# VH-VL binders against q0atu2: the designs that were tried, part 270

Target 1, 119 residues: q0atu2
Amino acid sequence: MLDKKARIRTSREYRNVFEKGKRLSGRFLIIYYVENALDNNRFGFITNKKIGMAVIRNRIKRQLRAIVREYQGQVKNKHDIVLVARAGIGKSSFEGMEKDYIAIMKKAGLFARNANKID

## First folded at step 13 (VH-VL)

Design uf49 (framework fv_recibokibart)
Fold by OpenDDE, second read of step 14:
Structure uf49 (fold): chain C 119 residues (1-119), chain A 121 residues (1-121), chain B 108 residues (1-108)
Amino acid sequence: as target 1 above (119 residues)
Amino acid sequence: QVQLVQSGAEVKKPGASVKVSCKASGYTFTGYYMHWAKQAPGQGLEWIGEINPKSGGENYNQKFQGRVTMTRDTSISTAYMELSRLRSDDTAVYYCARDKFFWEELYFDYWGQGTLVTVSS
Amino acid sequence: QIVLTQSPGTLSLSPGERATLSCRASQSVESEYLHWYQQKPGQAPRLWIYGASSRATGIPDRFSGSGSGTDFTLTISRLEPEDFATYYCQQYGDTPLTFGQGTKLEIK
């Protein structure tokens, strides 16, 4: 899993990202992102009942954490990023989620220029 | 009541810039994203971009990237859209419209009255 | 981007008749992200149906929305004179946001 330091945990931290950040809507994800004053990135994850039962929501969260972890080293530093799972994500494959994540992050300009795992 | 009131019609020459304003009232300006849309004469609607009035963060349609700038003045609850390097096909009515910050209600519930921008030699 | 295609382009009907407007998406869109707007000449668009099937505030019950996936429909059970306008569908399922080209509902 993601390091504790790389996690958005408090309601205040989430609210800060929503209010002070930008958002970008993808097919399966909406990302909210803002620069932070830290030396590391932090990620938050939001799923709601529209996605499905708790088991499904937890699965989605695990998958999103895995995706974020995989590409963590390629994301520009000093950002708080919240991933909001959209309604259709429960019907998507892991690869589909990953593709959407990459696409959104690219559109947001959040990947480093020398990122190697970004196709 | 919620109102979005836009600036008046503009006539510009090709190559010039235009800045349209959208003044919000009847609600907390910084509580909603502001969007802009283009409607050419007799045509449909085209999404230009959005801005977070609280942060100033914006996202643009790539079609307009490099020519559009969205800003806001929170002190007067006003959003602005500036379009530069105008050309004839920029002639259109431009609308501002709001939606919520949160992902549950992503639709444009209120619109400005529109601003006609005419680009002609 | 997701392309929304509306049909027909123009629909000519008389008051009292039933109107059926179609909006087809180039890829699947969740119902909660498909909306309809009404626009009359010289006026701004107005939210009409949101989430594919929910009427906006003040919208008469003769209007209904339905559909899922790639096919959505706006239905007017019995046309009133004030219903003649252009209707646009819009998707919020992906960026960039996109609109259909519109269906003009005109009086026969």
Scores: ipSAE 0.676, ipTM 0.911, lowest interface PAE 1.0, mean pLDDT 94
Fold by ESMFold2-Fast, scan of step 13:
Structure uf49 (fold): chain C 119 residues (1-119), chain A 121 residues (1-121), chain B 108 residues (1-108)
Amino acid sequence: as target 1 above (119 residues)
Amino acid sequence: QVQLVQSGAEVKKPGASVKVSCKASGYTFTGYYMHWAKQAPGQGLEWIGEINPKSGGENYNQKFQGRVTMTRDTSISTAYMELSRLRSDDTAVYYCARDKFFWEELYFDYWGQGTLVTVSS
Amino acid sequence: QIVLTQSPGTLSLSPGERATLSCRASQSVESEYLHWYQQKPGQAPRLWIYGASSRATGIPDRFSGSGSGTDFTLTISRLEPEDFATYYCQQYGDTPLTFGQGTKLEIK
């Protein structure tokens, strides 16, 4: 699980990321992201009905939070990042989601090459 | 009525830069991302990148990274694409196209008419 | 990057005939992110089919799209003279966004 300080919680905070940031599309994820004025990263998670039933959406959110937490040490500091799950994510394995997260974060320039992941 | 109107044809020498404009009307300019695509003569389409008109935040196809810059001016609802260090294989029609701001309905529903850029010695 | 391969490159047919255009992806693409555009000489591309099977506004019902995974098809049940154009498939399933090389539909 992510610490509360590392979570985007309010509609206004989400809106700030969308309005002031930029986006990048991956196979199972779209990210919207912007630099923040804080000393830490914050993450938001969005699942939509195209993914499937509530049980599937809740599983995906839980798995994405676990992936984000595992790789938090690899992410360049001072960013607000919203992960939007795409329709195909419900058919993906945990490893598939993890690979896509790493790929999209690298494409976005948000991953530090020598950072270690945190279990 | 939604329209994207692009600037006119350009002829440039190798090594020069070109800046193409795309003026939007008939919708809220900052409510949609703007994309640019390239089409060389007799060839298919190639995606160049996208810009958030609200923030100016941009992402580019790696193939064009370092030579392309996308900007916008919200006061006149206009997006720009500048391509530098032009080569002969940059000769193409360049299109702007809009896309939904959010993750649903991601497709190019309206396109500009295109701008022919010719790079010749 | 996902490579889209369209076949045939050129399809020569007469008005009244059925046309079947193929788009094959190098990696699986969710149908929701596979689109088709029509382009006539000297004109910009126009959105034709989105999400593999949904017709864009104003597109005649003789056009249909289908497919999933790596194989997608655009079908025109009975060709009209105005249908002769180049058709491009496009994926929005991964960055960079990519297009197929196009299928040119020409009069025999």
Scores: ipSAE 0.844, ipTM 0.920, lowest interface PAE 0.8, mean pLDDT 92

Design uf5 (framework fv_recibokibart)
Fold by ESMFold2-Fast, scan of step 13:
Structure uf5 (fold): chain C 119 residues (1-119), chain A 121 residues (1-121), chain B 108 residues (1-108)
Amino acid sequence: as target 1 above (119 residues)
Amino acid sequence: QVQLVQSGAEVKKPGASVKVSCKASGYTFTNYYMHWAKQAPGQGLEWIGEINPKSGGENYNQKFQGRVTMTRDTSISTAYMELSRLRSDDTAVYYCARDKFYWEELYFDYWGQGTLVTVSS
Amino acid sequence: QIVLTQSPGTLSLSPGERATLSCRASQSVESEYLHWYQQKPGQAPRLWIYGASSRATGIPDRFSGSGSGTDFTLTISRLEPEDFATYYCQQYGDTPLTFGQGTKLEIK
């Protein structure tokens, strides 16, 4: 699981990412992202009723958190990133979500070869 | 009434830069993303990129990365697209278009009238 | 990137006839992210159908959109003179956003 330090928690914090950041659309995900003034990355997750029933939304949220955790070491430090699930995500496999996450993070320039480098 | 009004036609030499403007009115400028698209003579549309008007944060189509820069001036509700190191193949009508800030049902509901950029020696 | 292929490239018909315009995607596109724009010579594109099947504000009910996966269709049940224009499909799923090459609807 991502610890509390790595999570975007409040509506105000989400709003700051949307207003101060930029976005990128992918097949199953839209990300909003901005550089932060912290020592670490923070992630937020949004699922809405267009995804499906609560059981489906909860499954998607768990799978996205697992994917983010798995690839945390590849993400450039000092970013707040919000992942918004798109309608089609409910039909995708875990591998499909993972591929979309990797693709969108690479397009955004957020993946680094030296993941622990913050400069 | 929502309007996007673009700057007038430009004629440039190869290697020059061009900066096209798009002035928004009739809505809150910072509540919609602004996109730019290219249409070469007799051809279809090609997406160039988008900018967050609140922050200036931008994302570009990789085909134009390194030559395109998008900016905005919130005090006059105007977005800009600058294309550098112009080539003959950059001859096209360039359009601005707005879409929703948030993720539900994204589409280009209003477009500027277009700006013809001609690149010739 | 997702490539959208429209067919036919040009469709020559008379007022009163039915028009069927196709848009095929190289990869599956959720219907919610497939849109159609109308463009007349010398004018900007105008949003016509969004989310594969929803008519934009002011668009006559003779226009309908349908499709899912890789195949999408724009249908005009009875052509009016003002309908002769170029129609572009667009996907707003994967970045980069892409458009089809267009279908030009012209008077026979």
Scores: ipSAE 0.826, ipTM 0.914, lowest interface PAE 0.9, mean pLDDT 92

Design uf50 (framework fv_recibokibart)
Fold by ESMFold2-Fast, scan of step 13:
Structure uf50 (fold): chain C 119 residues (1-119), chain A 121 residues (1-121), chain B 108 residues (1-108)
Amino acid sequence: as target 1 above (119 residues)
Amino acid sequence: QVQLVQSGAEVKKPGASVKVSCKASGYTFTGYYMHWAKQAPGQGLEWIGEINPKSGGENYNQKFQGRVTMTRDTSISTAYMELSRLRSDDTAVYYCARDKFHWEELYFDYWGQGTLVTVSS
Amino acid sequence: QIVLTQSPGTLSLSPGERATLSCRASQSVESEYLHWYQQKPGQAPRLWIYGASSRATGIPDRFSGSGSGTDFTLTISRLEPEDFATYYCQQYGDTPLTFGQGTKLEIK
C-alpha cells in the first residue's frame, strides 16, 4: 500500500495535474505528471468502464499500486503523477503492466539515473 | 469554425534554427493538446511531439529530443515549434494538429495546412 | 516503437471498383487507438476513420475500417473519383506515436 501522503486524493488535486502537467501515452497506461512544491512524490490512479467489469478494474488498481510502490525509490522526487489505465490493460499480465510502467516512466524522464541532467 | 493556420514557407541554411507557428481559432485553445508532425518529401508522417497549451508542458519523440522546442502564447492562441541545428534531412512539411485533453478520444481531428521548411546551402 | 507497415504501397484502380488497404503493426494495438487519415497532394491529412472502425464526421459510408491486434484494413466499397488520395494509418497505442508509410490510391 502507498502511504497516504504519497497519494493524490481529491478531485482538485487530480485536476491540477491534468491542467498543469504533461502527458505521455504507453501501451497500457497514460501518465499525466507535473513537478510539485512538496518534498515527496504523489500518485493517482484512474480506471474506467472500458477496462472491464468491476472485478477486473479492482484487480488492476491493486496491481498498479503495488507496482508504483515497488519502484517508488526510482522516481525523481517532487512529482505528482496520475496513471490512467487504458482499454487493453485488463488483458495484460502483472509483468506486462510492470514493464509498461517502467518503459513509460523512463520515456518521461521520471526515473532517477535515467535523466541526462541530474546534478 | 475550427481553423489552425500555420506560418509561411522558410528556407534555411544547415546549422540554423526555424520557428514555425500555428494559430488556432474557433475553439478554446487551452482545451486541446497541440501536436507537431513532419513529412519529408515523398515520405510518410513522423510524430515530433505534443504540448499542453494551458501549462506549456511538452513531450517529444526521442528522435527529435534536444533539437526541438515547443511553446505557446495563450494571449494569441498560437503554438510554436522550433527546430535547431538544421540538417538537410529536416527538409519537410511540418504540420500542427489538435488532440482532445481527454484520455479516451486520442486522435487528430483538425490539422494546420502545413509549413514547408527547406534546408539547403 | 510500434512500426506500421501499409500495403500495397500503390494501388491503381478505376472508379466503381473496391479498394482494400492494409495496415500491419509490429506489436498489438488496441482497435481504439488505430486511426486512418486521408491526404491529397498539397493538402494536410484529414481524419478519416478513428478507433479502427468509426467514420469521422462527413465521411461517406462507402468507407469502412476493421481489424484488431496487428492487422487493420480500410475498405472503400465503390470508388468515387474524389477518393483517389494517399491513406495513412496511425497508432496512438504507445509513445512515440507512429504512422504507416501510406498507401497511394491512384486512378488506372
Scores: ipSAE 0.772, ipTM 0.903, lowest interface PAE 1.1, mean pLDDT 91

Design uf51 (framework fv_recibokibart)
Fold by ESMFold2-Fast, scan of step 13:
Structure uf51 (fold): chain C 119 residues (1-119), chain A 121 residues (1-121), chain B 108 residues (1-108)
Amino acid sequence: as target 1 above (119 residues)
Amino acid sequence: QVQLVQSGAEVKKPGASVKVSCKASGYTFTGYYMHWAKQAPGQGLEWIGEINPKSGGENYNQKFQGRVTMTRDTSISTAYMELSRLRSDDTAVYYCARDKFDWEELYFDYWGQGTLVTVSS
Amino acid sequence: QIVLTQSPGTLSLSPGERATLSCRASQSVESEYLHWYQQKPGQAPRLWIYGASSRATGIPDRFSGSGSGTDFTLTISRLEPEDFATYYCQQYGDTPLTFGQGTKLEIK
């Protein structure tokens, strides 16, 4: 699970990300993201009724948190990022969700540059 | 009455820059995303990118990355798209379009009338 | 990027006939994110069908959209003179957003 300080928790904080952030759409995910004034990244997760029943939505949320946690060290510091699960994500595999997350984070320029990649 | 009104036609030389405006009225300008699309003569539509008018946050189609800049002025509810280092294949009608502010319904419900940009030597 | 291929490129028909326009995606697109726009010469595109099958406000019921996965269709049951225009499909399922090349519906 993600540490408490790495989670967006209040409706006000979610609103801030949506209204002031940037947006990027992927196959199964939309991310909203904005730089924060903290020492760390924070993540939020949204699953809506179009995905399916509560059991499916709760499974998706757990899987997304696991993916985010696995790649947490690659994310550029000082960002608030909200992942919104799109309709159809419930039919995706874990690998499909993971691949989409990596792709959208790279497109957004949110993955930190590694030692072997210049610019 | 939602309305998007774009600036008039432009004629530019290769290598120049062009800045097209899109003035919004009839809704809360900062509550909706604004997109830009290109349509070359006799061709289909091509998405250029989007801007969040509240934050100025923008995302571009990689095909235009490095040559396009989207900005806005909230005091006059106007969005701008600037395209630099113009080439002959940039000759096109450019459209702005409004995107509903949410994640459940994402489509372009209102469009500007278009701005013809001609790039010729 | 998701490529949308529309067919035919031009469809020549007479008023009163049925029109069927195809849009095929290179990758699966959830129906919620596939839309159709109508464009007449000298005019901006207009939202026509959203989410594959929902008519936008004011669009006549002779227009219907259908499809899922990679295959989507726009059908006009009985053409009226004002229906002759170019129709574009669009996906909002993955960035970059993309449009098909268009199907021009013209009078025979």
Scores: ipSAE 0.660, ipTM 0.882, lowest interface PAE 1.8, mean pLDDT 90

Design uf52 (framework fv_recibokibart)
Fold by ESMFold2-Fast, scan of step 13:
Structure uf52 (fold): chain C 119 residues (1-119), chain A 121 residues (1-121), chain B 108 residues (1-108)
Amino acid sequence: as target 1 above (119 residues)
Amino acid sequence: QVQLVQSGAEVKKPGASVKVSCKASGYTFTGYYMHWAKQAPGQGLEWIGEINPKSGGENYNQKFQGRVTMTRDTSISTAYMELSRLRSDDTAVYYCARDKFSWEELYFDYWGQGTLVTVSS
Amino acid sequence: QIVLTQSPGTLSLSPGERATLSCRASQSVESEYLHWYQQKPGQAPRLWIYGASSRATGIPDRFSGSGSGTDFTLTISRLEPEDFATYYCQQYGDTPLTFGQGTKLEIK
C-alpha cells in the first residue's frame, strides 16, 4: 500500500501534473510527470471506462499501487507522477503491467540507471 | 481554421545547427502537444519527439537524444525544433504535428506543410 | 521499439479495383492506438483512419480499416484517381512512436 503522503489526491494536483508535466506512452500505461518542491515522490492513478467495469478498474488500480510501491526506492526523488491506464491493461498479466512500468520509468529517466544504456 | 505554418527551406553545412519553426493558429496553442517527425528523401516517417507547449516539457526519441532540442514561445504560438551537429543523413523534410490533450484520442490530426533541410558541403 | 512492417511496399492497380494494404506490428498494439495517414507527393501526411477502424472527418466510406493484435489492414473498396498516394500506418501504443515504411499505391 502507498503512504497517503505519496499519493496525488486532489483534482488541482492532477491538473498541475498534466499542465506542467512531460508525457510518455507505454504499452499499458501513459505517465505524466513533473518535478515537485516536496521531500518525496507522489503518485496518481487514472483508470477510465475503456478498461472495463468498475471491478476491473479497481483491481488495476490496486495492482498499479502495488507495483509502484515495490519500485518506489528506484524512483528519482521529488517527482509527481500520474499513471493513466490504457484500454488494453485489463487483459494484461500483473507481470506485464510491472514490465511496462519499469520500461516506461527507465525511458523517462526516472530510475537511477537508464534502460537505454548498454548493459 | 487550424493551421500549422513552418519556416522555409534551409541549406546547411555538416556540423552546423538548424532551427525549424512551426507557428500555430486557429486553436489554443497550449491545449495540444506538438510533435516533430523526420522524412528523409524517398523514405518513411520517423518520430523525433514531443513537447507540451504549456510547460515546455519534452520527450525525445532516443535515436535523436543529445542532438535535438524542442522549445516553444507561447507569446507567438510557435514551436521550435533545433537539430545540432548536422550530418548528410539529416537531409530530410521535417514536420510538426498537433496532438490533442487526451488519454484516448492520441493521433496527429493536423500537420505543418514541412520544412526541407538540406545538409551538403 | 515496436517495428511496423507494411506490405506490399508498392501496389500497382487501376481505378475501380479493390486495394488491400497490410500493416504488421512486431508486438501487439491495441487497436485504439493504430492509425493510418495518407501522403501525396510534396504534401504533408493527413490523418485518414484512427483507432484502426474510424474514418477521420471527410474521408470517403470506400475506405475501411480493420485488425487487432499484430495484424492491421486498410481497404479501399473501389479506387478513385485521387486515392493513389502513399499510406503509412503508425502506432501510438509505445514510446518511441513509430511509423511503417509506407505502401505506395500507384496507377497501373
Scores: ipSAE 0.511, ipTM 0.862, lowest interface PAE 2.3, mean pLDDT 90

Design uf53 (framework fv_recibokibart)
Fold by ESMFold2-Fast, scan of step 13:
Structure uf53 (fold): chain C 119 residues (1-119), chain A 121 residues (1-121), chain B 108 residues (1-108)
Amino acid sequence: as target 1 above (119 residues)
Amino acid sequence: QVQLVQSGAEVKKPGASVKVSCKASGYTFTGYYMHWAKQAPGQGLEWIGEINPKSGGENYNQKFQGRVTMTRDTSISTAYMELSRLRSDDTAVYYCARDKFTWEELYFDYWGQGTLVTVSS
Amino acid sequence: QIVLTQSPGTLSLSPGERATLSCRASQSVESEYLHWYQQKPGQAPRLWIYGASSRATGIPDRFSGSGSGTDFTLTISRLEPEDFATYYCQQYGDTPLTFGQGTKLEIK
């Protein structure tokens, strides 16, 4: 679960990321990302009907939020990132989604070392 | 009608840079991503990268990263691909191609005519 | 990266015959993200089949695409002279986007 300030909340905020950002396609995820003028990262999540029924889409959204939360300390600060789930994600395991997230974030150059290591 | 018109053939020496243009017409330039692909003589296609024409945000194939730069000029609906530190194996036809600003239907529906770049000493 | 392998590399047939072109992926690709392009000498590629099975605008019904997972096929039921060209499959299922090496369809 991400706190309120770490979420992209409005249609206008989502549209800003799509229009101003970069895009990168992974096996199960497409990310759209742009540097923001805030002091923190924000994440958005999109699941569409091509994935499957509401119960599957809701499960995927929960799992993606859990993955993002787990790795949030490794993401370069001051970015708005939208994760769009691709049609095949419904057939993936949690581990498969996690691996794709890590791979795509590394390809995008968005992963950095854990800042909490530095006092 | 939709058209992507590319700049003319170029002959360059090894170590030089080349900048290819792709002028779009017949549609809203900022409503579609622009991609670039390479085709060496007698070979297949290789994806170089993409650019968001509205923002200028770009992503490159790792193979070309560090040598390729994609830009655009929205005032003249033109995308550019610059390749630096040219080698003989960069001799190829370079194509621009568009895809829709969406995440659901991702394919290259229109292509430029291609630009032959020859790298020779 | 996902490698697409097309077979055969060259297919020699006569007009009126059936052509079957294969595209195999090194990893599973959702059908929605597999496409075929036709290219004639001196011309740019043209979108031919998208999403494994949907014909692009203006493409005759003698062309059909099928497949899922790692195995995809382009079939031409009755070859016409204008169909002799090189066909490339492409995946949009993972970055970097990749193309097969092509199947050249030539007159016997």
Scores: ipSAE 0.636, ipTM 0.885, lowest interface PAE 1.7, mean pLDDT 91

Design uf54 (framework fv_recibokibart)
Fold by ESMFold2-Fast, scan of step 13:
Structure uf54 (fold): chain C 119 residues (1-119), chain A 121 residues (1-121), chain B 108 residues (1-108)
Amino acid sequence: as target 1 above (119 residues)
Amino acid sequence: QVQLVQSGAEVKKPGASVKVSCKASGYTFTGYYMHWAKQAPGQGLEWIGEINPKSGGENYNQKFQGRVTMTRDTSISTAYMELSRLRSDDTAVYYCARDKFGWEELYFDYWGQGTLVTVSS
Amino acid sequence: QIVLTQSPGTLSLSPGERATLSCRASQSVESEYLHWYQQKPGQAPRLWIYGASSRATGIPDRFSGSGSGTDFTLTISRLEPEDFATYYCQQYGDTPLTFGQGTKLEIK
């Protein structure tokens, strides 16, 4: 799980990222991201009903938080990043989501450290 | 009535820069992302990148990274694409196209008429 | 990047005939992120079918789209003279966004 300090929590904070940020689409994820004025990164997660039933959406959110937590040390500091789950994510594996996350973060230039290719 | 009106044709020398404009009307300019695409003579379409008109936040196709810059001016509802260090293979029609703000309905429902950029020798 | 391959490159048919245009993706693309555009010479592309199967506003019902995964099809049930144009498929499933090379419908 991510620390509370590392989570985007309010509707206003989410809206700020969407309105002021950049966007980048991946296979299973879209990220919206903007530099913040804080000492740390913050992450938000959106799963909508098009993904599937609540049990699937809750599983996806838990898995995305686990992925973000695992790679948090590689993310360039001082960013607010929102991950939006896309159609098809419910059919993907954990490793599939992880590979997509790494790919989009690299494309966005948000990784400060080299991320090794997933086996 | 939604319209995207682009600037006129340009003829440039290799090594020069070109800046194409796309003026939006008939909708809330900041409610839609603006994209740019390239179409070389007799060829298909190639995506160049996108810009968030509210913030100026931009993402580019890696192929054009370092040579393309997208900007906008919200006071006149106009988006710009500047391509630098022009080569002969940059000769193409360049299109702007809008894409609704959000993450669900991602498609180009309106396009500009295109701007022909010719790079001579 | 996802490569979209359209076939045939050129399709020569007569008005009244059925046209079937193929778009194959190098990787699976969710249907809601696959779109078709029509382009006539000297004109900008126009959104024709979005999300693999939804007709854009004003598009005649003789046009239909279908497909999922890596294989998508645009079908025109009975060609009218105004349908002769180039059709491009496009994916919005992964960055960079990509288009197919196009299928040109020409009069036989």
Scores: ipSAE 0.835, ipTM 0.916, lowest interface PAE 0.9, mean pLDDT 92

Design uf55 (framework fv_recibokibart)
Fold by ESMFold2-Fast, scan of step 13:
Structure uf55 (fold): chain C 119 residues (1-119), chain A 121 residues (1-121), chain B 108 residues (1-108)
Amino acid sequence: as target 1 above (119 residues)
Amino acid sequence: QVQLVQSGAEVKKPGASVKVSCKASGYTFTGYYMHWAKQAPGQGLEWIGEINPKSGGENYNQKFQGRVTMTRDTSISTAYMELSRLRSDDTAVYYCARDKFYFEELYFDYWGQGTLVTVSS
Amino acid sequence: QIVLTQSPGTLSLSPGERATLSCRASQSVESEYLHWYQQKPGQAPRLWIYGASSRATGIPDRFSGSGSGTDFTLTISRLEPEDFATYYCQQYGDTPLTFGQGTKLEIK
């Protein structure tokens, strides 16, 4: 599970990320992201009804949280990041979701291990 | 009602920079992402990148990273694309196009008329 | 990156005939993220079909789109003179966004 302070919780906080940030589209995920004024990263997760029934959406959310948690040490600090699941995610494997997450985080320049001073 | 009007044709020498504008009207400028695409003479379309007009946050196609800069001025509902260190293969028509702000049903429903940039010695 | 290959490159037909334009992706693309644009010489592209099968506003019902996975098709049931143009498929299924090279519909 992600700590409370590592989660985006309110509609206002989600709207802030969409409006103030930028985005990157991946195969199964779109991320919206912006630097925050905190000392930590925060993550939000959105699954809409196009993905499927509640049981499928809840499974996807659990798997995405697990992936984010596994890689949170690689993410550049002080970011709010919202992961939006795309229509095809329900047909993907856990490995497929994980690979897409890594790919989009690297493309966004959000993984610390890919970063240098200038990035 | 929705209209994207781009600046006029430019002729530049190799090594120069060009800045193309795209003025939006008929909708809330900050409610849609703006994209730029390149079309070389007789060729297909190539995506350059996108900008959030509300924040100025931008993402580029890696092929253009380092030579292209996207900006906007919300006071006049205008987006800009600047391409530096011009080469002959930058000769192309450049288009702006708008896209939905929120995550689903992403496509380019309105395009600017295009700006021809010619790079010649 | 996802490469889109359109075939044929040029299709020569007469008004009244049926046209079938193909777009093949190097990787699977969800149909919701596959779009078609029409472009006439000297003009900007115009959204024609979005989400593989939905006609954009004002597009005649003689145009239909279909397909899933890696294979997508744009069909024009009976060509009208104004339909002769270049058609581009586009994927929004992964960054960078990419377009096919286009299929040019020309009068025979």
Scores: ipSAE 0.783, ipTM 0.902, lowest interface PAE 1.1, mean pLDDT 91

